# VHH binders against ORC1-type DNA replication protein 2 (cdc6-2): the designs that were tried, part 25

Target 1, 379 residues: ORC1-type DNA replication protein 2 (cdc6-2), of Methanothermobacter thermautotrophicus (o27636)
Amino acid sequence: MKGDKRRDIRDILLHDETLFRNMNAFDPDYVPENYRYRESQMEALAVCIRPALRNGRPVNAVILGSCATGKTTAIKKIFEMVESTSEGVVCCYINCQLHTTRFGIFSQIYSKIFGHQPPETGVPFSRIYQTIMQHLASEKRALVVALDDINHLFYSKNANKVLYDILRAHEVFEGVRTGVFAVLSDIEFRYALDKNVDSIFIPQEIVFPPYTREEVFNILRDRVRVGFYPGVISDELLERITDHTMDTGDLRYGIDLLRVCGNLAEADASPVIGEEHLERALKSTGPVNLIHTVRTLNENEREFLRILADAGEDMTAGALYELFRESTGSSYSSFNRIIEKLEFLRLIDTRLTGKGVRGNSRILIPRFSREDLRRCPGF
Below, E stands for the ipSAE of ESMFold2; O stands for the ipSAE of OpenDDE; V2 stands for 0.75 times the mean of E and O plus 0.25 times the DockQ between their complexes.

## First folded at step 5 (VHH; framework vhh_gefurulimab)

Design n4 (from k6 with T100G P101F L105F; at its last look DockQ between E and O 0.90; V2 from the best seeds 0.00; counts 0 for: pae E 2.9 > 2)
Fold by OpenDDE, look of step 5:
Structure n4 (fold): chain B 379 residues (1-379), chain A 121 residues (1-121)
Amino acid sequence: as target 1 above (379 residues)
Amino acid sequence: EVQLVESGGGLVKPGGSLRLSCAASGFTFDDYAMAWFRQAPGKEREFVSAITWSGSTRYADSVKGRFTISRDNAKNSLYLQMNSLRAEDTAVYYCAADSGFYYDFGEYDYWGQGTLVTVSS
């Protein structure tokens, strides 16, 4: 009965030896100094912005690629470069997961331009909008807006409005020069964009293809180089991590796996990451895609997902609404919006049942188990 | 309570003229873009014209040169002067308001009940 010596948490905390040279290197938001393998995409982005630097209108772009293909990093880097080169171009990155309303989107633009947020109350959207566009016109500054994960604006039914507001501003404000980078992870939404804004949004398509195995390996190796001390992880183990990363199709998985392995090794007071740590990490690491998706959910959305996961696979929308209302006090309209969003995010499935007296009842089915969801931070 | 009330609809002969009005209440009219939409029987609602808070106007191609949109902020009113009316202009005309820019798609914040325009010989 080999006594599971529960290492004293204090011993773990006080262990002076860390395997991590830079823990931030394993952060999803970490921006490497050397951004490799996206030179062509970066050039394409630069070409789109180039007219704005020459008193022209920036070229719109649709940036397409699966999750963790470097889209966000590329955009942020190019914006930084542009802003360092010219004051005549305002670059605004907006995460549409965080900002889903028209007012919220333009508040971010406002803040970028003026250095402070607009008033929260009492100011109509039109005034904020006018202030932004008038400023751009008067100062002869071009605006490039990156809407990251723009699909979230479709859920809130604000995508078309936001795009029109930005792209058609020149019709009202003489001399205004605006452009949009729409970032999509799902190709289905590419078609939605074409259908709704094809008359005003004529974008260049910039595709971020999945990383090759070799690229993934090299990227992970670079993270190891920056994040760990030398000798902490072997190339052989890194190859295995690369293989697992490729299976998921998400580079973030590999990066997170490295982090988790490092933590486990440290907890074991091991000077190196071993196979046993990888095995344990694989067992503990939930579906990365799910984790990322769940992180984007607000409190009510998470609560609904919890309720759904707890209730089981065969609950009607009506029944679930009652539970949800009891928990959150939310309206049915809010409930429906959440359902649509979660369905869009592929967190739930919906099925119509032919058995209802007053019509087809909708059954909501969670795609993930409660156990899987519990593995997500914040859930 | 926000209200948009359309008026001025009726029966008119081809080639005739009609002026629609929309009276707005319950919101700050000056801060809103206003639009006219129409829906013919058995057809989808379609964009007709819009005017921004700044006075910029837009028209559907089908009505360009024939229709004129205008607004009177002092009266909280939107107008649509319709000239050279055609049979295909027969529809229920709706007034719409949005706090932002004008759109040719039907995603406005507020809608009226509509007024019927019939163009018939």
Scores: ipSAE 0.550, ipTM 0.844, lowest interface PAE 1.0, mean pLDDT 87
Fold by ESMFold2, look of step 7:
Formats: sequence, C-alpha cells, structure tokens
Structure n4 (fold): chain B 379 residues (1-379), chain A 121 residues (1-121)
Amino acid sequence: as target 1 above (379 residues)
Amino acid sequence: EVQLVESGGGLVKPGGSLRLSCAASGFTFDDYAMAWFRQAPGKEREFVSAITWSGSTRYADSVKGRFTISRDNAKNSLYLQMNSLRAEDTAVYYCAADSGFYYDFGEYDYWGQGTLVTVSS
C-alpha cells in the first residue's frame, strides 16, 4: 500500500540509533565493567603486584593463554585498580607488536611517567633510562611492566636486553623496585634467554584457559545487556552466535557479529534482531571480510595462504618456507615480509614454537578456514 | 662511524700485570655503557667486565679482585687493569659499547677488533 511505502521510509529514519543503548560495548577497545570468569587469574596478578604496594619488589609473571582469553583485559583492569589506589606503583602496559626495540619500550615507560614522548632521534637510550630510574628511586615508586605479545621482542633480538634493563636496575639505582609481566599466547613456549637473564626472571605462571561454551554465551549476553536495549536479541539467536564464536575460538568474532546484526536491523528499521540479520552478518563479517581482504594480495601472498590452508594443521615458518620456495622461488626475506603483511591484515597469527627465537621456529596459524578461503576469488 | 680500538695487549708472564685501553669515537662516550669480553682459542666469547656511563662496575667471577675496569670520559677511553695474570687469561680481548645498561652477555651494539693477551712462561 501507498501509505506503507511512506511509513517504511519514515520508519527507517525514525529507527536510527534505537537498538543500541551503549554502542561502546561492541568496540574492540571496550574494557567491561563486569569482567567474569577470571577471578583466580585476577587474584594471582594482584598477589604479584601487592609487594610493590608495601615497599617490596613485585613478583614477575608469565601470563599464558591463547588469543581472546582475556589476558589483556585482566592486565588493564588490575593496572587500573592499582593506580586508582596508589601513586606508589607505575603500571605500564606495552604492546610488543608495536614496540619492538629497547628505545621504543622505554619510551613508552617514559611517556607513562611524564605524560609525553621523548624525541625519537637525537636522545640516547641512556638518558631515557636514567631519567626513568632516577624518578622511580627519588619518588619511591615501583614499576610493573606488562610486555604483551613478548614473542616479538624475541623476533627482534631485544628480549634479553629489555628484561635485564628492567630487572637489574636496582644494581645502579638504589631502592628501585621492578617487575615484569610477560604475556605469551603459546602455553608450550619455552623461551631461550641468556643464562644471566634467565636467573633473574623467575616468574609465577598464570594460565588463562580457553573459555567454555557456557562462559562465552554469558560473556556475550553481558555485552548484549550493556550494549542493546532489552528484548533486541533473543537468547536463541545468542546461542547461535555463541556456536559460531566457539567455531572460531575468538570471542571478538561473536562481539563483532552482535555489532553488525544491530547495524543491519537498524538499517531495516527493525525493532529487533532477527534470523535474517544474523545470516546477513555472517556473510558480511566472516567470509565477505576475508574476500575483501584477499583481493589486496599479490600472487605470491595468495600462494602463501593456499599452502598454509592446504596443510590443515599448525605449520612452522620453516616448513612453509620450504614449500613456498619450491612454488615461487622467493627469498626468505621476501617470505618474512609476507608474514608481516598477513599478520597486519589479520589473516594469520604467529606464535613461537618454544624452541628459541628464530624466523623458521614460528608457528603460522590461519585466521580463516579452508572452506572460507575456497569461497574467495582466485582460491 | 663508530669505532672501538683496543690496545695494550701482549705477552706477559704468569703473575704479571697488563693494562688494556680502548679508544672510542663516533658516539657520545658519556652516554654509553662499556665492557670487556674475551675469547680464548676454541672457546666461546665470554664476559670479563662492564662499567656504566656513570662508573658502576660489574665483573665476571673468574676475574673479580684481579681485574679493574675504568673509564675516562674526557678521553673517550675505556681501560682494563689486569693483575695476577694466569695462563687461563690468555685470549683476544674485545672492547664493547652499548647505549643501554651494562650487560654480562654479548649483545652489545658495537665491538672492537680485539687485542691479544698471552700469558705464558
């Protein structure tokens, strides 16, 4: 009917922003106020920091768990809590994918303390280091540094120096108290530190196991409660989103599905998320995102993905390089450049084998299924 | 261009003394930690001694009490006074510099060419 067409257009316009109570709940940077299922891990982190609040040295930790198990959230939460109650402990979170050098890492610590970055050139590391440690000594502040994704410091051959610089500072700067939280995604990782570093890094291990299906459902439901008005999505659809999330092993995928479903329902001027919205979100978030990303790749990069997908299991960089070189004739330098690009595009993950810090000792993990890749042009 | 040039090596009898020097150029010496490493024939390079930009020192257990590291920032020079020398001290001695802390492992930014010290009857 004619009136229906006019109402449909107006209904679309009138429904903009009506489904989301808090869109931030679906952002990748969101730190939930209700952080569940990690109480024992949070307690262990707190126990490691507690000596620093009482004029002692923090306890070092190795934080182990696969991607999307809440490691980063837990660290940021405990750091917020510590800093809200005391100025006596500097808590510095550092993403080692972004900051792989001594200078870069200590520039982040500097920025945390002083509120601005040092110049990137013309300032010697020793000046940054001394400024940091003299501040900690004179102000009687402990330092806890979380080195997230620390495997990248092993790749850059900086792990020994960074750990030594942090943990032996007290030898030059009387009274300085420091600790390190090293975050690793590979629970079987066996890092190879110099013996003189290994003897001073004696960490407590804190394990973040994979979430169970029930835990994933409840976490997603908590995000629904924060992010949507009541009744926007049924528990039945949330169960389906949970199943898709479990298939990927990545909680972020489920959160992204919720966001996309909400956007699609709003575009349809629908007061609720329906099955049709979920089906469209699955196409637009999962396989469609893969299709768009792979069209930016050259033939060698595509061949890399074909070889990785055909293996059907985790593959070392060395094993993949052997097959890749046979197929393409490419150098190891070119091969490493491809790894870096594919990590940046979020098509693969890398993880240390636990046998040392070598390029060919990394495990290469696809972020896609063989079936999804098969649906892409050129595959 | 960074250069570290060792000198003062030579032949000395057991129980004797020798003083090594390292002349540094191409960087602001005051901002660098400095170290001595050594490598005997058929052995891995090993830590001997290190000194921070401000004079704090570290020594390998095998040389503690016999060797003294020092620096002269005005002359851009690093020194190693070696006393009570033993045959086991025979090695090529290397000067090393790093913009970071003073490490007792061999991951320094810059290295000299080495100077041979021979302790023999």
Scores: ipSAE 0.440, ipTM 0.801, lowest interface PAE 2.9, mean pLDDT 84
ESMFold2, look of step 5: ipSAE 0.437; ipTM 0.797
ESMFold2 (binder alone), look of step 5: mean pLDDT 84; pTM 0.857
ESMFold2 (binder alone), look of step 7: mean pLDDT 85; pTM 0.861
OpenDDE, look of step 7: ipSAE 0.443; ipTM 0.799

Design n5 (from k6 with T100I Y103F L105W; at its last look DockQ between E and O 0.61; V2 from the best seeds 0.00; counts 0 for: pae E 8.5 > 2)
Fold by ESMFold2, look of step 5:
Structure n5 (fold): chain B 379 residues (1-379), chain A 121 residues (1-121)
Amino acid sequence: as target 1 above (379 residues)
Amino acid sequence: EVQLVESGGGLVKPGGSLRLSCAASGFTFDDYAMAWFRQAPGKEREFVSAITWSGSTRYADSVKGRFTISRDNAKNSLYLQMNSLRAEDTAVYYCAADSIPYFDWGEYDYWGQGTLVTVSS
């Protein structure tokens, strides 16, 4: 028996995923088994941790590179290797997009050490801190904390306090040995540390340069081999995806294109990814780094970006404030704090103009295309 | 709202004694490390003494043996007994509180308004 509902939701949900051998290969947080092109960076990370394995203090590091240059993967790989070698070093990876407070960060460290979270209420920060540090001292374990996307701590002014809490613990608790891997996507944040943190942090810099085109192609091909069955996508289409990835400078864009192409091909019941699937994916896919960054913004900050994007030309801060105030009711001081935050997040630039000689008027310049912003959730 | 209020400052002759007090409110006193800092005219604020949640103490070298820090958690109060005072001890003395004792870093969360100690004659 037939009806008008030949293709209902249940049929879509039950359709075979014959193209994907392992869909997780295209997840943003996937850690590949076959990790390539970062041998010198891996060696530098190992050198930073090696003293901790020999009852010494770990060397601090600043890990620098634009988004999707393999920084997070390298850290997770080295932490896995250290943990397989020794119980004498606690390696704690913390995503600072998710954990932005002293309490939150030290709760993650606590959980890494003890296997369970501290109680969410009724436990003061000082008790969590003492418990962690007393354990490290008594068990003679070093602590290495990776603060991934530490940019988020700098905005809230928590970065300095967190770094103090970790790095000066030895002054309160005899025998404690700690180190920090601070992961930054922009050198600008490196200089946001205050003078006192600078004196105790003293990091080795480890740079993750952009991948070459050949490297991007091979990384994407490795993901194809893990994530798709053989023959699902041609090398010719993969070359095109590589070119688009190089244009953005963001490997995650290429990985997401593969995922979207696969999903489109499956929705069409196609046994392979064709040119038509890539064309459709290109129209629907926004820049991954823009999407992630704007997701962290509140409604007023999003309204700021919408007004700026709709302007079409460079806009003065005064002109933008008038529209912004009418839309949000915000004060000028709140408006200026948004400018500072958006500059800090590298979503806008400001430039002095000659128009306001006595007041030095500012021009606000988006670092994104208006089309790409409109593809982000909430815009 | 968190408040730290110092008292007990004043004018004293060299070799004399003073006892400073700091009354704390607006937070759970038992959970905080407490410290005294001082700032002489034209100088940077400097660490004097600290006492942890559990009562462990630390002193700047310049005051060891002359100053004694103590706390009374039942009264939410911090004290500094200052003996054998010298002209170089002349400063505004600040009470400070933080969840972590930084001892000599000066990065405490909360600060009092200060009380002036003058050692002169």
Scores: ipSAE 0.012, ipTM 0.501, lowest interface PAE 8.5, mean pLDDT 82
Fold by OpenDDE, look of step 5:
Structure n5 (fold): chain B 379 residues (1-379), chain A 121 residues (1-121)
Amino acid sequence: as target 1 above (379 residues)
Amino acid sequence: EVQLVESGGGLVKPGGSLRLSCAASGFTFDDYAMAWFRQAPGKEREFVSAITWSGSTRYADSVKGRFTISRDNAKNSLYLQMNSLRAEDTAVYYCAADSIPYFDWGEYDYWGQGTLVTVSS
C-alpha cells in the first residue's frame, strides 16, 4: 500500500499543481457512472415506465426519501436509459424549485419535446398545452414527467392543477399516455397529495431510505476516486468525513467537505489532504441542506428569514409582518404564504401561544442562527 | 378585468325548459374551455357540463340527455339548454372558464356570480 502513494504523487506533479482530477465529481448534480445501492429503486422506476415502452400508459409513482438519498440521480439515470432505448417515450425532468408555475412547468415539457422554448409572449397556456398533447397523440409518444420537489408546487397552489393537466390529458386527447413521478422529501406532503389527487393519481410508492454508513463511505470513496488524483486523501480521513456526513444525514455534506478540503489543501500547496484541512473545512462548511434550501428562496423569502433571524426567537407573526411589510411592501397573504413555505422547508418553527390576552398568536422561531444563514450564498 | 356574467335563471315547473347564458369578457374566449357548475342549497358545488375550445363536450350523468352545452365564440358566450327539468336541478348555476380542457375537477381559472334556477310545481 506504501508503493502506491509515490506513484500518486508523481501523477499529481505531472499534472499541473491541482489535486483535482475532476472537480465536477464533487458537484451535487454530478451523476456517477456507477450508481450503486439504489438498484431496487431504479428497477421500480423502470417498471413504472415499462408499459409506456409497450404502447401502454406509464404507471405513476411517488418517490419518497430524505434529501440526498439519490432520488434525483436515479430518476435522471432511468430517463436517460429510457430515451436511449426508445423514441416513443418522452421523459421530462422538472425541478419544481425552479419552476413553480403552471406555465413554467409545461414550458419545460414543451422544450423537451420540441427542442426550443415556447414564445414568451402572445401564446396562451391553452395553446402550449394543446400543442404538447396533440403532438404526443399524433406521434404516439408517451410522456413521463418527473416533478422533483413537488412540494414547491403545493406552496404555489399549482400542484393539483399541474397534476390534473398531465394525468387527465387522455380525457380530452385520445390516445395520450402520460405518467407522473412525484418526488417528495417530506412525508407530510405525501398525505397532502393523497387528499388532493387521490381519484386520478394512483401511484406506486418508491422509497429511498437513508444511506448506511458503509454506503456513504463507498459513495464518497467513489467520488474521491473520480474527483481526486490517487493518494490525495487517505482512507482514514475519508472515514472521518464519513462520520461527519452521517451526523448530518446528508450525503451532499460529505461531498462538499471533500471539495472544500481539496481546495484548502491546494491553497496550502499540499500534495495531500490532511487533518488540518478537514478541521478548517468543518468550520467553514455550514449545513449543506441549509445552503441548498436557502438558494431556492426568492428575495422576499430571504428577506423574511433575515428579519426573523435578526429579531430573535420569540416574535409573533403579527410583529414580524409589520417588519416584513415595511421592508418589502408585501401583503399579509404573501406573508402567510412565506411562513408556510419556510415552515415546510423546516427553516422555521411555528408555535401557537396559548391564552394570551390578544387571542392565539403564532410565534415564529428560526431553526438556524443568523450566523448559519450568513454562510449561505445569496443570503 | 375578467368577467363572466350568467343570465337566464328563474322559476320553472318540473318538465319545463330553460336556457342559461354566460357572457364572457376580459380574456380570449376562444382559448378557454368553458363549463357549467351548480350548487344546491346545503350541497357542494357540482359539475354540470363543459365544452372545450375545440367543441368537445362532457356532461354529468345526472344531466346527460337533458342538458346541452354550446358556445358562440363570435359572441363570447356560453349556453346551457336545460330540458326536462327536475326539482333536483334547483341550484345556483355558475359559469366557469379554464385555459385547459379537462372538465369536472372544479378548479377553474374564472367564475361567474351565478344565476338561480328553481324548479318547483
Scores: ipSAE 0.028, ipTM 0.498, lowest interface PAE 3.7, mean pLDDT 85
ESMFold2 (binder alone), look of step 5: mean pLDDT 83; pTM 0.852

## First folded at step 7 (VHH; framework vhh_gefurulimab)

Design q1 (from n4 with G100A; at its last look DockQ between E and O 0.79; V2 from the best seeds 0.00; counts 0 for: pae E 3.7 > 2)
Fold by OpenDDE, look of step 7:
Structure q1 (fold): chain B 379 residues (1-379), chain A 121 residues (1-121)
Amino acid sequence: as target 1 above (379 residues)
Amino acid sequence: EVQLVESGGGLVKPGGSLRLSCAASGFTFDDYAMAWFRQAPGKEREFVSAITWSGSTRYADSVKGRFTISRDNAKNSLYLQMNSLRAEDTAVYYCAADSAFYYDFGEYDYWGQGTLVTVSS
């Protein structure tokens, strides 16, 4: 009966040997030095910004691609390059999942320009807006704003206003040069814009196709190279991780899997990542993350997930709300909050449909099967 | 409480003139863009004119050269001078307010109840 030698937590914590050369290489926000396989997209982005570097107006762009296709990374990379090249262009990346209000969006811009947040109370939006635009005009700086996951602004009904405020600023402030990079996973975005906004946005379309298996492998390999010491993980094991990554369709999964494997191997005081670590990691990253995430949900949130899982494919938010309201008595506001939370937690996906009479209907899609959800305690 | 109260509507003959007023209260008027919209019977609400906090103006093509939007911040009032009125200008006219910028679409923060303008011979 080989006694399960519960490794002393202290021993684990104080273990001086690390497999990680750079743990940050496995962070979701890590921007690699060598950004491969998106050269054409990067060039396209650069071309859009190029006029701004020459005292012109940047070209607007719609950046299209599924999740984990490198859109965010590309934008961040190009912004970094631009900022390093010129002080005459301000690049502002905004995650619209986090900032959904008009005030929130412009607060981020303000912060980028001035290095501090605007006052939270007592200052009207107009003052913030004016301060930003006046500064840009006076300093002769162009502004490029990337709105990542801009679909969230449509849900909050702020998309048209925000776009209009940015794109039409030159009409109020002489000499202002602004551009927008709208990042979206769904092309239907164009149908959600007001006609007046659409007429001025005129974006260049930049598409990020899914990574091929080979590309995924090489990307992960590069992460391994930066993140781990040599010899920590074999190519064979990396191939397997690549396969699992492809199954999920999410590069971030593979990156995280590498991190988890590394942690497990270290915990075992192993100098290398082995198959056993991968197996354990797979067990922990799959259903376990779901379980943990679902555990954090309140009763209404879980109920909605149940409803969504039962409702089948391609149900509209409106239809789902009726079911949810019938079940919980909750308000539409509450419902929307739940949707936002679940989307943020990556439990659901949302798509805008161009066919709604009074606007774009939102389709809600569960990311997990009913069977998977049923494995979660409390579900 | 935010209030926008329109006045000045009425019956006018084609070619006539009318001046609409909107009295604003409950918010800092100087910090807001103001707009006029109109809705004719059986039609959708449409943009007429807007004026920013800085005094920049915009007009719908249908009213350009005939209508003039103005504001008096001291009086918290918005105005629409309508000249050369036409039958097609018949509508309920609404005052709207938004912080910082004007829009051609109906996504303003605050709305009035409207005033009826009838252009008829």
Scores: ipSAE 0.222, ipTM 0.678, lowest interface PAE 2.7, mean pLDDT 86
Fold by ESMFold2, look of step 7:
Structure q1 (fold): chain B 379 residues (1-379), chain A 121 residues (1-121)
Amino acid sequence: as target 1 above (379 residues)
Amino acid sequence: EVQLVESGGGLVKPGGSLRLSCAASGFTFDDYAMAWFRQAPGKEREFVSAITWSGSTRYADSVKGRFTISRDNAKNSLYLQMNSLRAEDTAVYYCAADSAFYYDFGEYDYWGQGTLVTVSS
């Protein structure tokens, strides 16, 4: 019968179409409702902000931890909670990879307060700054600014000024109360502030240590429960994904493995994720950030990365350029633009080799391993 | 081209006075914070005084009560009135300008070439 056959076929097709109850649980930007294993860090962040809710000055903080240890999530959650309880505290999260100048940072604060960007041309910084601080003073609002990946402000030589502009505003604008959360995701990064800035910053240190294996397993299991229908993946396979996640030290890798496994199983019309889906996912994946970033690169930029990945620890820009020029025929100007782009994308670091030596060479340091690069499509 | 040109330095006896001037050009003076720094031989450059675009002032402890910073926006000029001068005030004095804020550290956008103040018997 026509109706029965079509209904049966549609039921079969719908059964075979998705294993995901909520695919968003595997997105990089997903903020879980049940944010686990950072209770002490969340408490410490709350204690830093609490004075601002009670007409006092927020306490400054330095938030330390390697990538994917939950720092950004914790900051965004505490900011959301604070803003839901009070209009008296402006909470502004700023990604310093994207906003490296005083103008850029204060434009983001301006936008948070007023709902629109200031004009990018024809407006001096002092006018933007004064408008922000006059608002905070007149409305009796505190300001807490999170400077995520603050190392970029040190590279642009803006860190001292930005911190001072925020933290000393009260000297010009009576009653203004400000605080800064400085976030360092590269635990090997060393920074120094001017002594006169260091004396006013005085942060509380909040450490986000690596997750334990048990914590990683439970975090991944929570994502499975939100993102997949029951029974789609066994605890045994989840244990294996946990082990691979621990090998990388990057929780995002485990979450991406779950997503890829789910997609592979759906493509096979499988009702569950099996071992063969995990094996295929392991062959085709690399670190989430690296894979997504390298997809944006042209062939010359990819060749740059291949050459750098094959090199030893002493690769100077000059030495790499010689190999790069032979491989690509590119000019030195093009080579320098690639360095700037890859440093901006956080695929490489640049370090000067000498102090006061004329014509210093830059050392180029990959932020990835050769093994991880080989896992990326096209490498 | 931004220029800051200091003048008014010279030789003065202890207890005496000098008035330093800094003529600014190449930017909208009213929008900038201004400062004086000084550097004695063999020492690091040190903060002396600063003034915001709105007239708020800051002084190093060593000069409070003796030095007065001021600005004349109509003349695009910064001043430092130095009274009760001491031998330890001997230094090259630098004018500095910044588009953002007044700082007590030396990361200003623009710097003058300096004017020498010598306090000696």
Scores: ipSAE 0.339, ipTM 0.753, lowest interface PAE 3.7, mean pLDDT 83
ESMFold2 (binder alone), look of step 7: mean pLDDT 85; pTM 0.861

